VHH binders against a5wdp0. Designs and how they scored, part 7

Target 1, 213 residues: a5wdp0
Amino acid sequence: MNKHNKSADALSLYLVTDSALCADKGLIETVLAAIDGGVTLVQLRDKHASDEALYTTACELKEAIAGRVPLVINDKVQIAHKAKLDGAHIGQGDLSVKQARNILGHDAWLGLSINTLAQLQQTHHHHLDLLDYVGLGPVFATATKQDHAEPIGLEGLSTLSKASVLPTVAIGGINHANARQVYQTGCHGIAVVSAICAADDPKQAAELLIAQR
Key: E = the ipSAE of ESMFold2; O = the ipSAE of OpenDDE; V2 = 0.75 times the mean of E and O plus 0.25 times the DockQ between their complexes.

## First folded at step 4 (VHH)

Design g2 (framework vhh_7ubx_2)
Fold by ESMFold2-Fast, scan of step 4:
Structure g2 (fold): chain B 213 residues (1-213), chain A 123 residues (1-123)
Amino acid sequence: as target 1 above (213 residues)
Amino acid sequence: QVQLVESGGGLVQPGGSLRLSCAASGFTFSRYWMTWVRQAPGKGPEWIADITSGGKTMRDDSTKGRFTISRDNAKNTLYLQMTSLKPEDTALYYCAAEDSLYGYVFEDSYDSRGPGTQVTVSS
């Protein structure tokens, strides 16, 4: 079976959700406003939700988005499969790439987080035919204590983006003040969390971010 | 040691109804997502429905409206209520437990799914 052509343009402005940051405005309302502002792909991420709650949220988001942009999920590939989402994004310590592809089928979006050149080289040797893109980061220092990966910086991002044979999306500490420099490294897109989820006006935040491309 | 035992299958006429049961033991049944899967002769497995630990259901569109999944946590039992049965519903029906961490079907080598109960829809 052949993969269908997935456009790297879908990575241009990638929103990763944070339910706590969206609580005041509502998660669905924030996501729809962000899409109206130019978000091109949404990743549902909620590390504290039960699988049951996450499935419910996935189905609600899928219906609300109504096919306007791809909807993927963080880590929980079985939920992506059962909720008929567009795919998943997985990390280095999570479900194996081969297991994820087997669960999702060959047509679904599948992304992998990359923090080092060594990880990128391993991906090229073992998983090139299984992935649609790689997420590169964290680009800048983040406030989360769980983030033990060293920031790669703009120079590191440029090096990894040029070395990657897969489409790239940059993530980690990206906001309106630094988005232009990130786009200038040659990555296909940027992934943001608080820049949109914590914004007073998510639509305007998305417009300001995509305008930097 | 996870053990699942299906029952309730049999021969039924088109348009008929059956209720399948899956008796679970060896794990905390109430914690697990439970699923019904079927495999027709010469075909691969086809997912039918899931039910979460909290009782929320997810169903395949091809059987939606005719099949209902439910559970009784006090009895450690999963059910599949089947109505308006068609010849194409003829299959081996089995249940499986899915750990909520990554929620995928157990491998055949571990036999963490049941042996199945045969449903034959024929006149």
Scores: ipSAE 0.000, ipTM 0.167, lowest interface PAE 14.2, mean pLDDT 82

Design g3 (framework vhh_7ubx_2)
Fold by ESMFold2-Fast, scan of step 4:
Structure g3 (fold): chain B 213 residues (1-213), chain A 123 residues (1-123)
Amino acid sequence: as target 1 above (213 residues)
Amino acid sequence: QVQLVESGGGLVQPGGSLRLSCAASGFTFSRYWMTWVRQAPGKGPEWIATITSGGSTMRDDSTKGRFTISRDNAKNTLYLQMTSLKPEDTALYYCAAEDSFYGYVFEDSYDYRGPGTQVTVSS
């Protein structure tokens, strides 16, 4: 059965996981609390896990979420396919958008990280019909990702969001102190890591973040 | 030189069981991830299960309660035990080998692939 039920509203509050930051409370427990608080999409991200461990975590997390929100994976499109996740988010690496779409199939979510206007324009020319959204950032400098592109800032985010014909989600250094300013740039949603994963109360953290929209 | 040869397919009644085997030669079997894939007429390949070089298993949710993947490294052989077979399980079943999880599910994306063994579930 074919199904295309993708909505830009799913980008409103996007959680990117970090297993180390979730260690005290448990990854699954943190994610479920965050969803209870208003998280609308979850990206499983663990740079240090083996593919076998990621597959196991993906299956456990999918079962726990039980279809409440889309679950995608960072970079590992083959794990998304084998675990029957809702999709994947990829960066400006060697894996092409066409290769990712081919592996995931036409119904899966597929997002791409964009750091510059030139990358956005290339996406519009070559991949517009293959992607469901673009992730714009990093907006602010962050300790969570030390090997990242130069921060684009709020003005850079506003410029890219207005130029994009695809739904946009802002990522990089976003927290409770700056979320309202980020939403005000006109992006469809915000993606957060430590603002929820490192919070004492992930449900409350999510509630406070989505309330800024 | 590298070969994968499947066997154990055939005609079986609904509710029946079959055990498929995949005999490997020409490579160091114990170091490879081994996968079972099926392809029904007019359909694309469908992943069933993978067993890693370390022996951990990954299985498709729709079949994991009825199908079990296993390996015998001393015999260079991969197995698929199938129970409670249904007409919709009718397909060509083939094994595939890859040295990393970065391979695709598609037939032509594996390092090595066998010719398959036909399973027909009918009366």
Scores: ipSAE 0.000, ipTM 0.168, lowest interface PAE 15.6, mean pLDDT 84

Design g4 (framework vhh_7ubx_2; at its last look DockQ between E and O 0.11; V2 from the best seeds 0.00; counts 0 for: pae E 16.9 > 2, placed apart)
Fold by ESMFold2, look of step 5:
Structure g4 (fold): chain B 213 residues (1-213), chain A 123 residues (1-123)
Amino acid sequence: as target 1 above (213 residues)
Amino acid sequence: QVQLVESGGGLVQPGGSLRLSCAASGFTFSRYWMTWVRQAPGKGPEWIATITSGGSTMRDDSTKGRFTISRDNAKNTLYLQMTSLKPEDTALYYCAAEDSIWGYVFEDSYDYRGPGTQVTVSS
């Protein structure tokens, strides 16, 4: 079995990387500092990188993290397989859940973005045993992701989180000003991008976020 | 009746090029994500490339950028441009479609699939 046992506690503070926001401090340095501050899971995301560059980065980041927390990749399930990452996170417009699980194997993390109750219900009926968690969002509008779905808000998040049979992580526009309210909806964790990646001190940023749990 | 019909296969020498076509009818082609899959005798199916209804493409690294997927929604036709062909590319190549409304692709049990066109790369 994998070392992380795929506990919902791994979702507590979920870092999604953005290479441009990390450029001044460096991606690896930002991620390691964030883990020291309380990040429990890392998703590698770089929508502008070539697959070759992303694979190289995935391998380097995997070695630097050294198994301290799970490392997953956004969308690129084949790269997760080749680089032996801990798993992947996919969206509604990406490859199918069945295909992703087949590529990753049964032990790897697999998460799916959910925006609506209908999507959650279909996930429960068709893919429940194939997924380890669902990402619920976007909760708030964010400048970090220019192409985002209509925000679901705290009310939408609470509804989806309470309806979900799977562990939940809230995604989109989450920062120090709203993290406590997000945790109070009953989700198992929060996912952040700029709140850590753009912070002057990623370790401190992570500490301040997880303290709101 | 839904139909997917591949063409453009054949015998080609190593280093050569082929352009495969997949003609679609009986469904709203522009709404579907389209995929090329290949299968060598006695082996499982291997995903090659997918193009979304919006025209975005994904390709498997195993072809090392030698294959390019494209579509022409006005002609209801999917294409695969193959270059620098190698003997290991020898396979039955078929196209497949999945309803983009559900947002899933790369299923071995696609909604629709064609019978395929044979590509043989040998001297």
Scores: ipSAE 0.000, ipTM 0.107, lowest interface PAE 16.9, mean pLDDT 84
Fold by OpenDDE, look of step 5:
Structure g4 (fold): chain B 213 residues (1-213), chain A 123 residues (1-123)
Amino acid sequence: as target 1 above (213 residues)
Amino acid sequence: QVQLVESGGGLVQPGGSLRLSCAASGFTFSRYWMTWVRQAPGKGPEWIATITSGGSTMRDDSTKGRFTISRDNAKNTLYLQMTSLKPEDTALYYCAAEDSIWGYVFEDSYDYRGPGTQVTVSS
């Protein structure tokens, strides 16, 4: 198992998986193609799957990725631990940052979703040593998350990204049409879902996105 | 009245072993994630291990393999077995409890924490 350097560059092109969107081509096949295209970090996300199913998928995906890029899981910190994933990403209220860090251990990736300046400030004051990066968003309106906050827009993203001491990845409604603008805000990376998962050619889709950086 | 009381610390020589205990009362012990943290003089708190209903995890460094966390819910007691102790393990060792349903928590916030037990490793 390869160790990954926790750096802002690792956030450059962040893939969040969607099993439904990847169903035709296959989740694993889509992810591998995307990695070939330039994806630098993968987040397994499936809020509808059972924990057992999610664990199985996590193990299969981990094996397939074979240490090429970090693999984290959304919300399910205990599955990350059990499946020995590289880390997890948690939202506000999903789990305390400290508890998540306790489950994952010192060296694992831990990301936190942030939507407001107040949340960012609180994170700076209380969680800097526990987090590796923050997800800023949603930037644009999206249907991928059921309980998403009000979109922050490019202006909000710019404000948060410049204020952040931690590496930042923008998330929410990002695609080939707006990726360049998102990168220009100062965010270290972009997180995408449908732009890659629903693409006819996930590799090419990834290549086109990272080229906008 | 919620209480966490650590015990088992003391002075040991390098290579020695200690078993720390944390006796809990005043809350539903089995529901809480239990954690060992230590703090050496001049250093910040350092996470060691956490044990939940689903398992346990240790920090991935030189302590891994030497330290083992466990719990006895029937006795409301948390344990830390330490072996092959080193001078750098010298610290005040704290027991802390966190409710698994608790949301946003500050870095230095636990629901409950004990006063600590001193571990000193010296020749």
Scores: ipSAE 0.007, ipTM 0.260, lowest interface PAE 10.0, mean pLDDT 88
Fold by ESMFold2-Fast, scan of step 4:
Structure g4 (fold): chain B 213 residues (1-213), chain A 123 residues (1-123)
Amino acid sequence: as target 1 above (213 residues)
Amino acid sequence: QVQLVESGGGLVQPGGSLRLSCAASGFTFSRYWMTWVRQAPGKGPEWIATITSGGSTMRDDSTKGRFTISRDNAKNTLYLQMTSLKPEDTALYYCAAEDSIWGYVFEDSYDYRGPGTQVTVSS
């Protein structure tokens, strides 16, 4: 049961895992190299995995990380509790913030995805005492370059970050070429996927990203 | 409990139009980001479009101008309006749901996915 100080500094460089992108180098190997390079928090995400397989991976990652940085899980708060992870990140849907906090307990990290001012205002009115941070995005288009894409952009991110009472982490299309602009909006951290998981050298990729802060 | 059921597919001639529907139940539809994905025989899945819980849309460049994504939260239904259909649009079309920004970021990885509806464009 390793506990971390819940400072906004833990959000500085946030890695969200993608098992397919990490397959060539290995998931654990990629995560450890990224931590060596400056990653400050890890979210295990794999929607294709069974709960049993996800639990096994969570336990393996927790053991390998050995308390160096917080390890949270996407949505599966029951797995976070069972595997004694550091917390979870949840969305706007089926699991309530109050239910998640009740399962995780007082000391666990709990993050929530926000994409509108209305969602942020609801969070301020009802969930301030229950959440440790909010995730904002998508900032940029993440897959295909699209004329019709409507990500929130740097201006939208800046607006939401300034309005937030909670620490903020920005996500969506963030890489070494745009990370400085994202940090300059006033968010506390950036969350990345392919910038590290698809990198030839995940340690170097992490070093280049955190240097933009 | 959770269900996504697509309908509106079928055989259509080149240049024709189809409207696909995805009926959602067992979750709070209005809070979810909804996505249309297609998969042609022998090919991997191809993202088409996402509509956020707030109504903002993101569309793939290759189908822009011909396909329109929309939602009706009162009816718990997602739509894809397809016009000027081509033989290359022949595929299984399925809808998917995610309760967060991940619905766009991870276009091949969702909380829920439907079984799909077949669209065949042939003369």
Scores: ipSAE 0.517, ipTM 0.777, lowest interface PAE 2.5, mean pLDDT 89
ESMFold2 (binder alone), look of step 5: mean pLDDT 79; pTM 0.790

Design g5 (framework vhh_7ubx_2)
Fold by ESMFold2-Fast, scan of step 4:
Structure g5 (fold): chain B 213 residues (1-213), chain A 122 residues (1-122)
Amino acid sequence: as target 1 above (213 residues)
Amino acid sequence: QVQLVESGGGLVQPGGSLRLSCAASGFTFSRYWMTWVRQAPGKGPEWIATITSGGSTMRDDSTKGRFTISRDNAKNTLYLQMTSLKPEDTALYYCAAEDSLYGYSPESFDYRGPGTQVTVSS
């Protein structure tokens, strides 16, 4: 994507993939149905896949999506570059924001996970011009597996979202039952995993989620 | 100085196999991501496979089931094992290097070899 053309509206309904949850319906089929239902951005995430498998899946998803929405990848910025994806989302740790931007180039989407006010402060001080958005979470405890990070809750999300000068996407345990409350905190969008990937009808699941905005 | 020298190409019948080698010298091979690229007559260059400094591999879908990239850091050598070769695999095959310590460059390849010709014909 062109940096001048990036909009916070692209964050409105953000799908993060989970290959195991999509296995029965097919990953590509699930993603396309979700986009038909109103998903505005897709992040390919598979923490157990080899780089080779992840690259193959990235190329297949890019072809299938055909430019309808941005496609980014979790952590693997080199794969984003080689597969010519729209960007990447990175966590705290191994790869620096500056290194990620250098690999992706000026125009690619780049997001960063934030769990604490201290991390947000460091981001404002050092990385404001390098990032397009921040992901805030986990908002709620996940039911699918235990996270290492403590849930920030709706109050924590509201605090971080109001403090952020970058567009914000809330993530972690978000589903049909709580999406409206999450949108009401003032974040620009919500990121979901199982709410769409584990749904019987991913298109309908996306429609119900975006309707709560 | 820096040199990449490909070998192992040649004439092979459809269904045959070839193993390409790329001998590296003049730089610290183990630090670099290594890539195979081919260029068929009348076509632009086509990326085939990459192997990272850590040994992870990425391959183009069109060759994925038939081609395997590997490396031997003790010998400063990159390999491409090609099986079930088809006439459309006929091309000049190049190896290339990218510095992984400073991240993958948006501009492709720090170094590239002269290539080795593969011809698949009956």
Scores: ipSAE 0.000, ipTM 0.191, lowest interface PAE 12.2, mean pLDDT 84

Design g6 (framework vhh_7ubx_2)
Fold by ESMFold2-Fast, scan of step 4:
Structure g6 (fold): chain B 213 residues (1-213), chain A 122 residues (1-122)
Amino acid sequence: as target 1 above (213 residues)
Amino acid sequence: QVQLVESGGGLVQPGGSLRLSCAASGFTFSRYWMTWVRQAPGKGPEWIATITSGGSTMRDDSTKGRFTISRDNAKNTLYLQMTSLKPEDTALYYCAKEDSLYGYVHESYDYRGPGTQVTVSS
């Protein structure tokens, strides 16, 4: 298998999981339904799980997805490596981009969260060869992330998307009602949490979101 | 002292089966993730399978349908059941102990055993 040709089309409809929001329907069932509806990339995110529990979930989710779409993990690059996931998404903070790339290897997906122009400029100067995409946000205020940066809004998203030389995915408060406007800013894709994880019909939710592209 | 001793290797015909064992001592076996790694002549090491302290497994996609990792905590023993063996499975097979908090990082195991040779005739 050749993973060297990572298409920006994989960012078109990006699902970030939330274990609590998926609990009633089941995490694996929700993810598979969402993929059937048009989700193009999945990020496993569970801030409360132990590393062993996350590894178990990552392995189960990888098996269930069976290579249909890339599966990455939030922050835990060591677990991505052990579970042979497709990559990781990291935030601003303690783990360096260079260290993450070294652990994951050349072929894995690696994304970085950006919320300011200064962070984007630092990324262009120091990390351009190491990252596959950047996540821009939060676009709108959201109840699903407690300690987020101030929302950048549609104008802020448009400014950052235009300035980015890396593929971009927009995240934060994105749902069916605003997805079209978000796509119109020129980002390569949208990342959603509750719009799919909290939906009564995750497959239909995904279909309605990708139709706004 | 931490010790890992592999056994069960040998010469086998293509399509045959082998069960590898790794006897562990000197640590609380049930608390650690355990891994099988192999190295073929002239090639770098290749990760095969890991089993967590809780019993969850992940296997390399190329061998997943043919190889099964398991453990017996009462006997402090790790196993690799190998079926439908192919000439390309010829390698020295190693047992490795991992830190369950951080897990495997390629080429960076806590401890690795001396290995057991598997040779599949072509």
Scores: ipSAE 0.000, ipTM 0.144, lowest interface PAE 13.7, mean pLDDT 84

Design g7 (framework vhh_7mjh_2)
Fold by ESMFold2-Fast, scan of step 4:
Structure g7 (fold): chain B 213 residues (1-213), chain A 123 residues (1-123)
Amino acid sequence: as target 1 above (213 residues)
Amino acid sequence: EVQLVESGGGLVQPGGSLRLSCAASGFTFSRYWMSWVRQAPGKGLEWIGEITSGGSTSYNPSLKSLVTISRDNSKNTLYLQMNSLRAEDTATYYCAREDSLYGYVFEDSYDSWGQGTTVTVSS
């Protein structure tokens, strides 16, 4: 379902799902507990799922959430459109911002991942009227996983957040130990995965995270 | 266009060894973490292990003693050495590129897969 009245407050505590981390408790159960704890937006992300399975999960999540918070999908804008989700979040390269907006329509949420100042400047030049927010990151790297995208750190996050005309959500390696520092950079919100999906109590995890704001 | 092409599968006797290769093209291979994943007939995906851009490895604890992952960044090639093969190792083996574009979770997330190479272990 498209949203008529979008607010940057929806970025305050942003949950990105991971089906494997939610397997023991159930994905739907984890998401609903997290929303009860203060999650303000949910992104369905499952790189292992087929498009058919992802569509089924999207419909199930949409029904369970019942409009309490926006539900967007990672990358798969066609599934967002078909399942009538609230929108999508896209990365660099795979689909243009203009193509994504055309598929989703005017009212849907559309976010874009930004890793560098150059990418942010390109966004300001070409996409300002097409996007609702930008996701800035990865903020932190783990010692066990090194991504192609260079971690921007707290200083990089602060620089990008101040430079952004669009609302910002910080993404990557964010957990209870660093959430307060991330909020203190001036971003509108934080996006987390394992901090909630791998938590023994997703509701309490969400409560503790939003309390750092 | 990202392409991953696995090779080296085939029929082997129990107790035998195989070395699988994955030829990567269409991206800067040396910058990405890579994984091997397998799927036995009628079963789900099972993660085998991963290798960092610099060559450090991490393995599924159930498989650690049986496999070794390596890479040659000058050849854009990923390898899986398998020893002491058992009938239950019969599967299609996939190489996969770790998700790096969207800045989200660095945990078992893959954005590109090969077509797979089949390993059959039987006497």
Scores: ipSAE 0.000, ipTM 0.160, lowest interface PAE 13.8, mean pLDDT 84

Design g8 (framework vhh_7z1x_3)
Fold by ESMFold2-Fast, scan of step 4:
Structure g8 (fold): chain B 213 residues (1-213), chain A 124 residues (1-124)
Amino acid sequence: as target 1 above (213 residues)
Amino acid sequence: QVQLVETGGGLVQPGGSLRLSCTASGFTFSRYWMNWVRQAPGKGLEWLSGITRSGGSTYYADSVKGRFTISRDNAKNTLYLQMNSLQPDDTAVYFCAAEDSLYGYVFEDSYDSWGQGTQVTVSS
């Protein structure tokens, strides 16, 4: 009976980092405060960093977190492997789920972004044994790009979450004002960026969000 | 530093074709999901098409499905939109937009970079 124990409870309050939003307070300081406030999983995302800079940040963040919560990385599965992170989260089409699992090994966390029922059905047919969860979104239009976002809405989230046989985390425009409604759809957790990264008090922001569950 | 430049717009007759190009600089183009969006006179922005980082998967709005084809050349840092069977209601300014992942639509920083746009006018 020797297997890695992954709980869907780790999805309860999922923080996706944004280095620009964390610049004034410090990325590591923001993440640690958020974990103190109830964040249950962290995804390192820095879209403009070089792989070398991301590797350095990943190692520093892993050391600072010290195993308190899982730490995964956006898309960069080789960095997850090299830095010995807990896993990765990937998008559609670029790196196959099978290739990501082969690089990460069988014990690592692996998540996949899903926007449509067709993508979810493809995942059910081909990838159930390879993924630990799916990210569903965008739920709401983003604050800066609302007119461009293709949001699935609360009804779309409810439909996809109920259809999913994998644990689900809802993402997209989620903040203190709407978190309770999102949790009420039956998803296992919520993923947030600016609600914590842009908050004056990331610990308090996390506390207020997880209290809605 | 991040720059996107759209070219290839112009005047075309109904039923005609145009190919738009978008050249990228200042970022690692192959790491970004790329999109085409448009804005018709007096209307809001409309998402038309998206393509994954590798080009292995493409997505289309119902309004353009079967008529438009998105593609990319990562070696040339260039995104394309082949537009066929153009209609007067396709008249708009067309923009390319870069997005880090599918998650880009989710976050406040979705569509990390925008081009200046290229005008397409379909005469009837």
Scores: ipSAE 0.000, ipTM 0.156, lowest interface PAE 14.4, mean pLDDT 83

Design g9 (framework vhh_7ubx_2)
Fold by ESMFold2-Fast, scan of step 4:
Structure g9 (fold): chain B 213 residues (1-213), chain A 123 residues (1-123)
Amino acid sequence: as target 1 above (213 residues)
Amino acid sequence: QVQLVESGGGLVQPGGSLRLSCAASGFTFSSYRMTWVRQAPGKGPEWIATIYSGGSTMRDDSTKGRFTISRDNAKNTLYLQMTSLKPEDTALYYCAAEDSLYGYVFEDSYDSRGPGTQVTVSS
């Protein structure tokens, strides 16, 4: 039902959900507290949920958010369309940007993951008029999964952010200790998961993160 | 639908070699970073190696002299060449596909993983 203004300011503090990390506090409760703390956009992500369960969660989350911030979904553009979400974020997988835009329609948010300059150049040549922003990352490796893997780093992020014609949001390993440095690279916003979803106080966590902008 | 199917595991003696393969389908393989992970009985998953879309590799220090990760984008296949195998290498080995945005965002989470192939190193 609601259309949001697609300003780059919506990327300022971007929350990507993780249902397991939110289990103790509740997903909806965590998201609403985070919005109260300054989250400007929410991406529903649950790789383990069935499409039916994900659709139900999307509808419940949309109702709870009540148009306060855009709600997009990870990859599942058909669910975004069916649930009347604000849009979707897609990766470098099989679903083309053009196919996603055709399903979502002209007015929906559409974001694309970018890891390399070559991917960014391809996006500029072929998809510039179809996307609202690009997600740049992963910026930092996650310590529990891949301590030895450094993806793009702050210098790589800075290079890609400056080269991008589209608004940029940085993602991957971003937390309270590094958020200021990430914002200082010139990206429009930061996307976080555990920094909010695993926090004892998601509202305070969001407040502390956005204050670094 | 991302599908990953590992093969090439088996029983080998210490000092032996194996080449593991991971056949990928349902996504644009060449655009993804691909990872090998192992899980020994009673232990959590352990990252072994990642190969990025551009061909650069990152490997765990304890295995990097003995294990080599590679990919064949024309065949949508990921490989792990294992040499000088030790009993402590005994584990279920599985491959994982990681999108640039999602692969590092979630601790201990992969966009997709295969069912794994068992490697047993014993005399």
Scores: ipSAE 0.000, ipTM 0.147, lowest interface PAE 14.3, mean pLDDT 82

